# Miniprotein binders against b1l550: the designs that were tried, part 227

Target 1, 279 residues: b1l550
Amino acid sequence: MRLPEELLERARDIHSEAPSHRIKLDRVGSFGLKVPVEFKGFLLLAEADVWVSLPEGRRGVDLSRQVEAIYELSNPPKDPFSLCREAAISLLEKLNYADSSGVSIRFDAPLQDGESLKYYGVEISSIASDEIINKIRVEILGMTACPCTAELIRAYKSSEIAATHTQRSLGILEVSTKAEHPDPDKLASIIERAMSSPLRTYTKRPDEGGLVIRSLSNARLAEDVVREMIHLFLEEFGHLPEDTHILAAVRSMESVHMHDIYAERSFSLDEIRKEISSH
Short names: E, the ipSAE of ESMFold2; O, the ipSAE of OpenDDE; V2, 0.75 times the mean of E and O plus 0.25 times the DockQ between their complexes.

## First folded at step 22 (miniprotein)

Design lk23 (at its last look DockQ between E and O 0.83; V2 from the best seeds 0.74)
Fold by OpenDDE base, look of step 22:
Structure lk23 (fold): chain B 279 residues (1-279), chain A 100 residues (1-100)
Amino acid sequence: as target 1 above (279 residues)
Amino acid sequence: GSREEYLEYRKLLLEAFKLIREAMKLLREGNPEEALRLLEKAFELAQRAFELAEDDPFTRLALWLMAQIRELQAEAYKKLGDKERAKELKEEARELEEEL
C-alpha cells in the first residue's frame, strides 16, 4: 500500500528531529543487505552491512539513502574492494551529518581445487572518516594432525609414519590497514600452508590416502599453526605499513575431545618485527 | 559446471544487469511501457542463467536477480495503473526471495 504522496508532505521528518536524549551514536545502518559483486571473475551474491555515525542532535539516520548508496554502485557488479571503499566514501557525501561511515561485505570466495571449486569465508570492510581503514577477514578450513599422539605411538611402536588423530581446523586471518586490502587468496593460501594439510571437496580414495599421509607427516599443534601463519604472513605481507594490525587464529575441532582448541595472536607489524628481532 | 557453462552464465547475467539499468532509467523518465519490455527480456536471461547454474552461489545470484526484476516490473505496472498485476508480481518476488 503506497501512502499518497500528499501524506508524505504533511508528515514530520522524524529522522531530522532532535532526540529526547542528545547522545552521539557510533554506528547506525542496515545490516544483511544482499548485493551482487564480481570477485576474480566470479559473479556472486554477497551480504553487506552499511552504517554511518549519528550526531547527538539528530534523531535518526536516513536508512533509504544508505541503501541507495550501495545499490547505485552495485550495478554493474564490481569487485568488493572497490565497492566497500567507494560506498563508504559515498555514504559520507550523501549523509553530510555523519563524521564516519563503514561498509562490510561478506561472501564465500571460490577457490579452484582441481576441477572443482572450494570456498572460503571472506569479509571485506572499509571505514571512512578523516582517513580510510581497510579491513579483511579470511576464514578457511583445513586439517591438523596431533604431534603429541604421534610421538606417543612412535615411542610405543617404531613406524615410518606414526599414526595420530586428525581434526578439522578453522584458520582465521584478519588484517586492518591504511593500505589497500590484502589479497584474500594469498591469505587463504597462508592459512592452508600453515596447517597439516588442506581440505578437498572431492577425493578419490587414493587422493584421500595421500592427504592423510601428508597430514601425518606434517603434524602440528594449533599453536604451531598460528605461529606458522604469522611467519608466512610476514614473508608475503611484510611490506605493509607498520601500523597494520593482524589477528591470526585457529580453532581446532578436536576429534578426541568434546571441546575445541583455540589459539590466537593479535599484533601490529611494528610490534611483531621487534619481537622477532630480539631473538 | 564447465568453464564454458560459467562463461555463458556470466554473459547472461551481465546482459540482464545492463537491461535492468536501462529499465530503471526509463522508469525514472516516466516510460514504464518500454521499461517493462526490457525487464521481461532481463527476466528471461536471468531464468536461463538460473537453469545453467549448478552451484549454490550461482543459483542464489540468479534467483535474487529474478526477484529484483519482478519488483521492478511490479513498480512499472503500478505506474500504469494495473494494481492487480503489480500485486501478483510482488508476490512472485517475495516467493523468489524466500528461496534465498
Scores: ipSAE 0.649, ipTM 0.872, lowest interface PAE 0.7, mean pLDDT 90
Fold by ESMFold2, look of step 22:
Structure lk23 (fold): chain B 279 residues (1-279), chain A 100 residues (1-100)
Amino acid sequence: as target 1 above (279 residues)
Amino acid sequence: GSREEYLEYRKLLLEAFKLIREAMKLLREGNPEEALRLLEKAFELAQRAFELAEDDPFTRLALWLMAQIRELQAEAYKKLGDKERAKELKEEARELEEEL
């Protein structure tokens, strides 16, 4: 059932009224929008969230203007970082009652793997107010090989057997900075290099054997992977502003356990440099 | 090869996006008949891209674009007074979006 259009002219503008309880809101928006993007030559369908702050004196947000802010910028498809930042700025311009806005864009990024593609998770955000804060989260699967089991097996048979359990592990890097977003491919590379071995989309038996042998040569605890991720991150991105915040984490889906292992460290660049230099 | 197929996929979709931009302008200007001509061409291109897509992310984008084109065609037919065709196209758009 559709009501007559002319009623819109007579109805109250509910959104511009004062609310019954004058409490500001930090994020009011539209979530799960589908938007096209172009990432490094690939056209992809991304998911986006858009929001603004809502002052204590305004009852509601103009939702159509929020959606308009990002869709107006999405054709032709553009790189998701520009779309994210420009949409966040456009939200503040279109919704002048807000003192902050935000946009998040999520997609699976293609990565060349032989003649095939594999994919890793990317979520970027831009939060605009009197400044812009850029956030990026990268998630990629790799392989870890347990050094503890490897050592026990070596000791049992005088090192004639090179064996241990291996498992998929999800590596996570999350960066919040006033600088431009770090390149997600570089973040993914840091994560993969910190693991015992990368995962491949397709492996024949000779290649599979090589992958396992490589992982045995680079056996690492989940804790070691996190530490290596931090080391490699500092090597690549130590130039970012000192107040840049990072989270490095690994969730290991242990093949011989009924549960996962998790390791995490969050830090600012200032904080971690002081910690390292004290040793 | 697979690279050549992706480049064709990309070319088809970029042209479809361009035709969509032009069709939306024509709809705003009150020219739904010419908008429909462009939208039919855009749908053909998106459908060809869908048929070329090998990976799920590329399939999803092509399918989503086909749904967007059907929505715009429905708007154009509504402006021409063909409410039955508009309703059919809107329903088809919903079906395409359900496949995502």
Scores: ipSAE 0.774, ipTM 0.931, lowest interface PAE 0.8, mean pLDDT 88
ESMFold2 (binder alone), look of step 22: mean pLDDT 87; pTM 0.879

Design lk24 (at its last look DockQ between E and O 0.83; V2 from the best seeds 0.71)
Fold by ESMFold2, look of step 22:
Structure lk24 (fold): chain B 279 residues (1-279), chain A 101 residues (1-101)
Amino acid sequence: as target 1 above (279 residues)
Amino acid sequence: DPSREEYLEYRKLLLEAFKLIREAMKLLREGNPEEALRLLEKAFELAQRAFELAEDDPFTRLALWLMAQIRELQAEAYKKLGDKERAKELKEEARELEEEL
């Protein structure tokens, strides 16, 4: 049964009433919105979440206003970082009862890979209150080669055999900072360089053999990849505020094992520098 | 993957469609749905051409999504003109386009 739209216009504004139970809510919003963005010259369809805090005295959020806050800013399409930050600010302006807001934007970022494109995952967030906290998560696949199996084979009596197992590994960097979002391409590069070898979209030529040979000469445990990611991150982004928080992680889909291997480390820049300097 | 030339044409078509959509939305707010419809029909043609040019899912999906958004705006315009039957048809077309995503 479809009700007349005029009836809906005459109904009480339920959202502006006081609730039966006066309890503050941290995140009330619209999730899974589709929005256009422009990332480094590419027009993409991204997915966005928008939310605000809701004070104990307000029953509901003005749903149309929160959706309006991001869609008004999405045409012309703009870079997702500006959209994210500006929409978070606009939410607070449009929904003046909230003391904080947030926006998340997710897309698969194109990355040139020889003659073709490959893609990696990006999710950014901006959380606005009396200050703005920016978060970015990058995920990209690479290849790892097991050093333990390589050493076992090397220790076998034949010196003519060099081999180990290789597998796909998903590298993850997540950064939360008061500074502007780090460039996702640089984060993806850090992850790929920490792996034994990158993955390619096409290897028709003997380049596939080269990738495997590179991975054998650069065998790394998942733990080693995480440590290398941290090292490379500090080289590139050590200038960020000292309270910047990072999560570095790898999920390795081990080719000879029945289960994935996972390694992670979270830290602030201040913490990791003290740790490194103490050794 | 699209060629550089194919992508540049796709991008050009979509950016013009976005511009026409912005102008049409302004006209709808100003109470001029007839002129908004003229712009929206042109925007749809551009988005449809971009859809036909697209090779890969991220580009196909954006073009298709935009076509659906244009149909929703056209429905809004016809509703303002009092043509509820046409508005309903356009909303249904928008839903069909979104089902392809």
Scores: ipSAE 0.726, ipTM 0.912, lowest interface PAE 0.9, mean pLDDT 87
Fold by OpenDDE base, look of step 22:
Structure lk24 (fold): chain B 279 residues (1-279), chain A 101 residues (1-101)
Amino acid sequence: as target 1 above (279 residues)
Amino acid sequence: DPSREEYLEYRKLLLEAFKLIREAMKLLREGNPEEALRLLEKAFELAQRAFELAEDDPFTRLALWLMAQIRELQAEAYKKLGDKERAKELKEEARELEEEL
């Protein structure tokens, strides 16, 4: 039942009322919105979160205006980087009581894998206040081969290619910067190159065999993968501001255990440069 | 994976549907729901064709979402025309499409 417009005029603006407790909130918004985006020529449906800060003197946020802000910018579909930044700015303009805003957009990014597509997880965010901070998180699966088991088998049986167990591993790179969002395809490539081998959606037997052999020849601990990710990241993105923050992580879905192995490093570019230069 | 050609056709259909939706929304704001409905009907047909061409989940989901959005806009237009019954039907169809996402 749509209430008559006349009733809307008589209704108190509950959101503009003073709250019972005068407490500022950091984030108030709508989570799990569906928005279209264009990514690398692909039209995709993404999930979006939008929020603003709420001052202590205001009871609620105009949630409808938040939703309108992002949907106005999403037709025609545009790249998620611009959408995040523009929506974050628009939110501050439309909701003048807010001192900060944020937008996060999540989707599975298509990546060419021969004649097929594989996907990796992407979350693109922008937070606007006195400055704009851009954040990107990339998650992609690869394959790791255990060097410890390989060494044990090599010690037992002389072989050019030591047998070892292999498993799927999730690589994660999260970057927060005042610069533009790093290219997620480059981040995904760094993760894949840091693994023993990439995963393929479709493999013929010869291709599968080659992939396994490659993994065995590049046996790496989860710790090795994280260190390699950091190394490759510095080579590709070392030009980013020194206050850029990075999380590099790997979750290995172990094939010989019921539990996963996890390794991570959080750092700023300034910190890691100092660490490397000290050796 | 859809062939490059199939994807290009899919993309073309959706982009045209998005264009029609923008125009329809403008017409609705201008108080012309009848003309908006004509554009939305065409947009729905395009989105439906795109859905039929889509083979992969990401592409099917976008097409379904767009179809649902069009049905919601059609419901709004019929409501402005005073046809509450048709508006209710279209809103239910939109809900059904959204449940498939």
Scores: ipSAE 0.625, ipTM 0.866, lowest interface PAE 0.7, mean pLDDT 89
ESMFold2 (binder alone), look of step 22: mean pLDDT 86; pTM 0.858

Design lk25 (at its last look DockQ between E and O 0.90; V2 from the best seeds 0.76)
Fold by ESMFold2, look of step 22:
Order: C-alpha cells, then sequence, then structure tokens
Structure lk25 (fold): chain B 279 residues (1-279), chain A 102 residues (1-102)
C-alpha cells in the first residue's frame, strides 16, 4: 500500500534532526539502483550504488535528493565514467552536510570475440571529497596450462609429446588512482595476455586446437600470471600518479584438484618500482 | 559481423529515441501536461518493445525490459495526475510484472 501524499504536509522532517547518539557515519546510501549507461557505443543496464558521509550532528540522509543525483544525469545515457564522477560531485552539491560522497557502477562489458561478443566484469567508482579518487576493478576469464604436469609428462616418456591439464582462470585487476579511470578494455587485455591463452565463446575445432596448442607452449603458474599482469600493467600504466594502488590477482580452477589456487599482490606504483630496482 | 552490427544499430536507435521521448514526457509531467506526456510515453513504449524483440543477448534484453517498466511507472504517474487511480494502479502492476522478469 502507498500512503497518501497529504501526510507529507503534517510530518516532521526526521532526517534533519540531531541523532540521540552523535556518531558520524562513513557511508549512508542507496545500493542496487539500476541505471542505463553507454559504454563504447553499447547501451547497457548497469547497477549503481550511491552514498555520502553523514556528520555526527545529522540524523539521516535525504534519500530522494541522493537518488536524484544519479538519475538526473542518466538520461540521455552516457559513458559510465562521466556518470560516476558527475554523480559523485552532484551528491556533495545536493547534500551539503556531507564531507564525502561515492558512486559505484557495475556492468558486464561487451568485447568482440570473432563473430560474437563475450563479456567481462567491470566495477568503477568515484569517491569525492576535497579531491576525487577513481577506482576500477576488471575481472576476465582466460585459460591456463600447468607447467608442472607438462614437465612430468615430458620426463616420463623422454618424448617430444607436450601435454598437461588446462583450466579456466579468473584474472583480476583493481586500480585506485587520482587520475582518470584506466580503460577497462586495456586492463582486460593485460589480464588475457598474462594467461596461457584467451577463452572464446565459440570455437571451431581447428581454432579450438590452436587455443590449446598456444596454452601448452605458454604454460604458466598462477603466480607467474600475476607477475606478468604486473609487468604488463607497468608498461601500459606506469605514467599514473606514484600513489596509485593496484591489486593483481588470479583464481585458478585447477582441473585436477578439488580446490582453487589463488595468488595476489597489492602495491603502489612507487612501492613496486623500488622493489624492482633493488634487483 | 555486419549482421550483428546492423541489428545492434537498429536496437540502439530505437532505445535512444525512447530515452528522448521519456525526457520530453518527464518535462511535460513537471509542467502539468500529463495528457501530452501520455502520448509520448505510448510511443516510447512501442520503441522499447521493438528493441526488446530485436535483442539477442541477455544484457540487451534486460535494458529494453527495464525501460519498458520505467515507462509504465511514468504512465501511472501521468494517470494519477489526471485523477484516474484505477489506470494508475494497473500500470504500476504491469511495471512490477516487467521488473520481475529481470
Amino acid sequence: as target 1 above (279 residues)
Amino acid sequence: SEELREEYLEYRKLLLEAFKLIREAMKLLREGNPEEALRLLEKAFELAQRAFELAEDDPFTRLALWLMAQIRELQAEAYKKLGDKERAKELKEEARELEEEL
């Protein structure tokens, strides 16, 4: 049941009151909003979260103004990076009691894969205060081939036969920076190039054989995939601010094991350069 | 492929026009002209429905379906402003049904 609108004239504005416990809150918002976006020519339905900080002297947030900040900007649909940044700024303007705001936007990004499309996961955010911090997370599946089993098979037969188990592996790159969000397609490309072979939505038998052969000639441990992701990231994005923070990770669904293998490394650009230079 | 691009371009064209009509209808609702807003919203719904029928991949069907639901919500708002509470309730129910398919 929807309550009559006439009640709005008589009700106290509970949100503007002081709370009984004067404790500031870091994130108060609306989560799981559906918003349209345009990503590289594709119109997509994304999921968004919006929030603001709430000072110790204010009881609640004005929900309608908060939601308005993103929906007012979502038609016509625009690129999710502009929407994210602009909505975060609008939140601070509309909710002047907040000292910070945030917007996150999640969608499955289309990527050309032969004659069809494949999709990879993207989540972006912008956190606005005295400055804006941009964050992006990309997740994409690829194929890995185990070098340990390959070596055992080679040694067992003293043969030129190359064989090993292959499996799907999920690669992850997260980047937090004061610069503009990195291009998610470039991040996805870095992840795929770090793996033994890309994963396809549909392959013909000759193409499928080619993917397997490529993976066998490029066998990599999950640890090596993470290291290669970092190397490739530094080549393409080494120009980002020195305090940029990165997480590189791989979760490998090993075909011959009952459990997954996981490897990760977090670092700032300044930190990793010092580490590499020390060797 | 050329076929995929052509179908997607038509889908995109239909949805962009529907978004435009929705913007215009929302302005008309704010200006107190719900009857003209309803005319635009009917056209917008037809365009979104055609886009839904063209969509082959789940992300594209989901966007078209979501937009159809939003249009029904706006139509309900328009009828409420005209005093037709029965039609407003019917359209809100249809919007809810469309969102359940997401």
Scores: ipSAE 0.769, ipTM 0.922, lowest interface PAE 0.8, mean pLDDT 87
Fold by OpenDDE base, look of step 22:
Structure lk25 (fold): chain B 279 residues (1-279), chain A 102 residues (1-102)
Amino acid sequence: as target 1 above (279 residues)
Amino acid sequence: SEELREEYLEYRKLLLEAFKLIREAMKLLREGNPEEALRLLEKAFELAQRAFELAEDDPFTRLALWLMAQIRELQAEAYKKLGDKERAKELKEEARELEEEL
């Protein structure tokens, strides 16, 4: 039943009313919107979250205007980096009562794997206020081989290539910066190179054997992977501002245990440079 | 493979054309020309459907389905402006069915 248009004119603007409790809210918006994007030539459907701050004197946010802001910018589809930044700015312009805004866009990014595509998780965000902060999170699966078990087996059987258990591991890099968003493919590459080996979608038996041998020859603890991720990140992205914040993490889905192993380090570029230089 | 690349390029072309038609249709709807908007939306739907048929991977299939649903919603709006409430209802239901496949 569509309410008659005449009733809409008589309805109070609930959103503009004073709230019962005068409290500012940090984020109010629509989460889980579907928006098209163009990522490196690929047209993809992404999920988007859009939000603004709400002042203490306003009961609610005009959510329709938020949705309109991002959809106006999403046709034609554009790169998610520009979409995030432009939408965040547009939200502040359209919702003049807000002192901050944010946009987050999530999708599975295609990555060439031989003749096939594999995917990794990406979340691209921009937060606008007096300044713009850009955030990117990359998640990709790899394989790790345990060095401890390998050493035990080596000690037991004098083999050049020691057998060990292998597991899938999720690598995570999150970067927050006032600079442009780092290239997610480069971040994904860092994670894969930090692992014992990458995962492959389609392997022929000889290729599978080679992948396992590579993993065994490059056995790493979850802690090793995180440290290697940080090292490789500094080599590739050491030019970013010193106040850039990084989270490097690994979650190993252990094959010999019912629980996962997790390791992380959160740091600024300034902090980690000082730490490394002190050794 | 070169073949996969050609199929994807065709898929992309079809969707970009559909997006263009949708933008034009939305403008026509705002200008009070629902009849011409419907003509463009019908073409856009055909393009999106062809793209859906070409899509091999889930991400590409989902985008095509989503676009088809958006077109059906816009068609429903146009028919509502024309006073055809029954057709508008049917198209809204079709849009919902397409969205449930996402």
Scores: ipSAE 0.654, ipTM 0.868, lowest interface PAE 0.7, mean pLDDT 89
ESMFold2 (binder alone), look of step 22: mean pLDDT 87; pTM 0.872

Design lk26 (at its last look DockQ between E and O 0.64; V2 from the best seeds 0.69)
Fold by ESMFold2, look of step 22:
Structure lk26 (fold): chain B 279 residues (1-279), chain A 102 residues (1-102)
Amino acid sequence: as target 1 above (279 residues)
Amino acid sequence: SPEWREEYLEYRKLLLEAFKLIREAMKLLREGNPEEALRLLEKAFELAQRAFELAEDDPFTRLALWLMAQIRELQAEAYKKLGDKERAKELKEEARELEEEL
């Protein structure tokens, strides 16, 4: 049977046209996709962003092919590092006009906490071009205890009262490197060890007392938590390439104040080594 | 060992089988076999629902719930290929309702 004349007319391929303004775009993509992953034996629902660069002579990107690039790789569920890297490479293959691609994957990672589980935030990225840059951000809550208040109370009451305010603090480590992603559990461990005490999922009254006592014994300024995070990071990951970039930060939600305290330091490994060795 | 480890291993087993059935159903849909795909998808939904009932923590309930929604979307696709547009519409609405709980 013959096709109607109107159906023989082809619609324009809007995406391949030149734009009115020839301006390169760095990231054009689909954000907030739901994808399954397998992390250290745990099956989890992650959120993913996928993108490519768009040259100045191309009006748009084929979003369907971007989404296909990651979903085709997501069943069976696989580790998020492989998924991230493979999807970034697949994006460049499927969208050959791009000179770079990127994939980020976010999830809450389980950690054993006694007989229970607790969770910390993870975001993994791979950015592919003539090389691959791997980025990881880990966020985990812990407890901090104020040393200034503890000292004031000690001095006033002749050390008979051990008291200070405690608060939840969010610790952050972010690493960008040409090497493989650091293990997020090790990053989370570094953050927790830098704080006054870990935050537990479930505690009974005796356990709560123990956490408070440990916090008092290990009171730290937010600034010193960041310094300790950096020290511990360098001990474990100082072998990474010298141009590896790190951000270490703490946001302390202080219980007796109306505002949060924030401390942050970013550095490359080359930069921080020169700083520490300087006298 | 902690009790959660035994329950998690069962949860994991149920979900991995559901993922496998979904892969097989998607292949059947591409090959034009929606009726056989529906048989696999119904079994996959039962497995995902059992995993949802075992889950106690939000990350695990969220994955099971999301998978249930994906199965309903695939069932809707299968019924559309069979010409049952009313059933397909119902299943797409159920999938959307499940995703709203995420």
Scores: ipSAE 0.749, ipTM 0.916, lowest interface PAE 0.8, mean pLDDT 85
Fold by OpenDDE base, look of step 22:
Structure lk26 (fold): chain B 279 residues (1-279), chain A 102 residues (1-102)
Amino acid sequence: as target 1 above (279 residues)
Amino acid sequence: SPEWREEYLEYRKLLLEAFKLIREAMKLLREGNPEEALRLLEKAFELAQRAFELAEDDPFTRLALWLMAQIRELQAEAYKKLGDKERAKELKEEARELEEEL
């Protein structure tokens, strides 16, 4: 049912009214939008969140303008890094009552795995105010082998390769920086290298055996994985600004327990450098 | 890189052309030329459908389906401007059905 155009002219602009309570809101926007992006030559459908701040004197945000801002920039599809930054800036320009804006784009990033593709989770964000802060979160599954059980079995049976239980583990790297977004493929590589072994989409029996042997030969606690992730991150991305903030985490889906094991460290580059230099 | 798959390159080419046609159609709709917009949208839909047929992986299938749905919505808008409410309703329903497959 199309409302008559005449009714639209008589309707109050609800969004521009004074609110009943004069309180500023930090984020108001549309979440779960679908937008096309081009990531490393791949055209993908991503999910996007867009938001702005709302001043105390305004009842609501013009949500249609927010949606328009991101879709105008999404055809032709572009890289999600540029899309986030440009959309965040555009939101502030279009919604002049806002002092801050943000865009977050989520998708499964394709990664070559032999002749096939595997995927890892990516969330790319930009927050604009007086400054632009870029954020990236990468999640990828790998495999871990337990060193404790391996040691027990080694003590019981003298074997070159100690048997142990293995499990899937989710590695997480989140980086917030005033610099450009770090390369998510490099972040994913750091996570995989920090684990006992990567996961494969398909394995032949010999390949599966090799993967398991690799895992057993590189047994790591969840704590070990997080520390290794941090170490490898510093080697690859130590050139980022000192105020860059990092979250490194692992969630291990334990095969011998009903619960997961979780380990994390949050830090700035300045903080962690001081910590390492003190040892 | 996707460059090693000839099928993907064709898929990408089809979608990029469809996106171009959609941009042009949207401009024509804003300029008050829904008839010419419809011609471009029909071609865009055919390209997106071909891309859908070439898609092997779920992410690529989803993008093609989404684009098909967007084209149907724009076609519905064009027919509505032309006064054909019945056809506009049909196309909008088809767009909804495509979106439900996402």
Scores: ipSAE 0.654, ipTM 0.870, lowest interface PAE 0.7, mean pLDDT 89
ESMFold2 (binder alone), look of step 22: mean pLDDT 87; pTM 0.880

Design lk27 (at its last look DockQ between E and O 0.92; V2 from the best seeds 0.70)
Fold by ESMFold2, look of step 22:
Structure lk27 (fold): chain B 279 residues (1-279), chain A 99 residues (1-99)
Amino acid sequence: as target 1 above (279 residues)
Amino acid sequence: SREEYLEWRKLLLEAFKLIREAMKLLREGNPEEALRLLEKAFELAQRAFELAEDDPFTRLALWLMAQIRELQAEAYKKLGDKERAKELKEEARELEEEL
């Protein structure tokens, strides 16, 4: 049963009151919203989070205005990077008591894979205050081949057989920068090129053989994959601001082990340049 | 196929356009005309849903059908038809549960 409109006149505005404990909050918002986007010609249903900071003297946030800020901008569907940035700015305008806002948008990005599509994970964020900080995380599966086992098999009885164990590996690149978001397809490409071979949604038998042969010729440790991801990233995105922060990581589901292996490096561009120049 | 995707996309973009126009009409106090547009938008979204074979395309069409039912409920509420509005809100909720 709906409450009478008359009650609205008597009700306190709880959100504008001071809280019992005057403690600033960093993120107060609505998480898990569904929003339409258009990514490189594809209409997709994405998931979004929206938030603002809440000053010590304000008890609550009007959640309806937060949701309004992103949904008003989502029809017609548009580029998720523009939606993300514009919604973050709109949140600060609509909720003028906040000194920062944020929007994140998550979707599975389609990637052409021969005659079919495969998908990789993308999460973008824009954090607005006196400036805008853009973050992007890309996750894509590839194939790795173990070089240690390959060497043992090669050496076994002077064997001419090329073989090793192969497995799925999840590659991760995460970039935080004051510049615009890097293109997620380029980040996904860097990850795939760092691995022994890409994964395909469908292969014919001759093509499948080619992928396996390629992976054997390009055997890499998880550590090698992370280092190669960093090398390729610097080659393509070394022009970004020096305080740009990067995380490069891989989780490998080793076919001969009961557990995964994990390798990771985080750095700023100025940090990694100093490290490389010292060698 | 690419042909099927392009038809699906065409149906959904038209539905989004009709929704924008209907929302403007609702703000202007014209729920009767908004309902006319929303009924066509729902037909287009439903046809897109039937055309979709892959989960991402199915999910977007289904989500849009739910949004249209919410707007229809708002329109009937403005016309004073509380029972129809309630039915449409329930249908929207059921569509959301299938996501």
Scores: ipSAE 0.639, ipTM 0.881, lowest interface PAE 1.3, mean pLDDT 86
Fold by OpenDDE base, look of step 22:
Structure lk27 (fold): chain B 279 residues (1-279), chain A 99 residues (1-99)
Amino acid sequence: as target 1 above (279 residues)
Amino acid sequence: SREEYLEWRKLLLEAFKLIREAMKLLREGNPEEALRLLEKAFELAQRAFELAEDDPFTRLALWLMAQIRELQAEAYKKLGDKERAKELKEEARELEEEL
């Protein structure tokens, strides 16, 4: 039943009313929107979250205007970096009562793996206020081999290549900066290089054997992987502003235990440079 | 294949263009001409869906088909055909459930 248009003229604008409790909210918006994007030549369907701040004197946010803002910018599909920044700015323009806005776009990014495609998780965000902060989160699976078990087996059986258990591990890099978003493919590459070996979608038997041998030769603790990620990140992205914030993390899905091993470090570029220079 | 992807991409980009034009026509109060463009857009999206072998490409095509059905439903509603609008809205919902 469409309510008669006449009822709309008589209805109070509930969103513009004063709230019962005058409290500012940091984020109010729509989460889990589907939006098309073009990422490195690939047209993809992404999930998007859009939000704005709500002042203490306003009861609710005009959610329809938020949705309109991102959809107007998403046809034709564009790169998710520009979409995030432009949508965040547009939200502040359309919702003049907000002092801050944010957009987050999530999708599985295609990565060429020989003749096949593999995917890694990416979340691209922009937060607009007096300044624009760009955030990117990359998650990619790799393989780790345990050095502790390898050493035990080596001690027991003198072999050139010690057997050890292997597991899938999720590597995470999150970067927040006032600069442009870092290249997610480069971040994914850092994570893969920090692990014992990458995962492959399709392997022939000789290729699979080579991958396992590589892992055994590069046995690493979860802690080793995080430290290597940080080291490789500094080599590639050390030119970013000093106030750039980074989270490096690994979740290892252990094959010999029912629980996962987790390791992380959160830091600014200024902080980590001082730490390394002190050694 | 790369050639298949380029064809798929071309089909979808053309459909997106038609959708933008149709939305403009709907705002201008020309639902009949909007419907003609949306029908063509749906055909393109459907062809893209048929060409898609992988989940990400299939998903985008399905989503676009659902969006087109919703716009068609809106156009028919403006024309006073409530029955057809309801049918198209249900089709859009069914397509969205496959996502």
Scores: ipSAE 0.621, ipTM 0.862, lowest interface PAE 0.7, mean pLDDT 90
ESMFold2 (binder alone), look of step 22: mean pLDDT 87; pTM 0.878

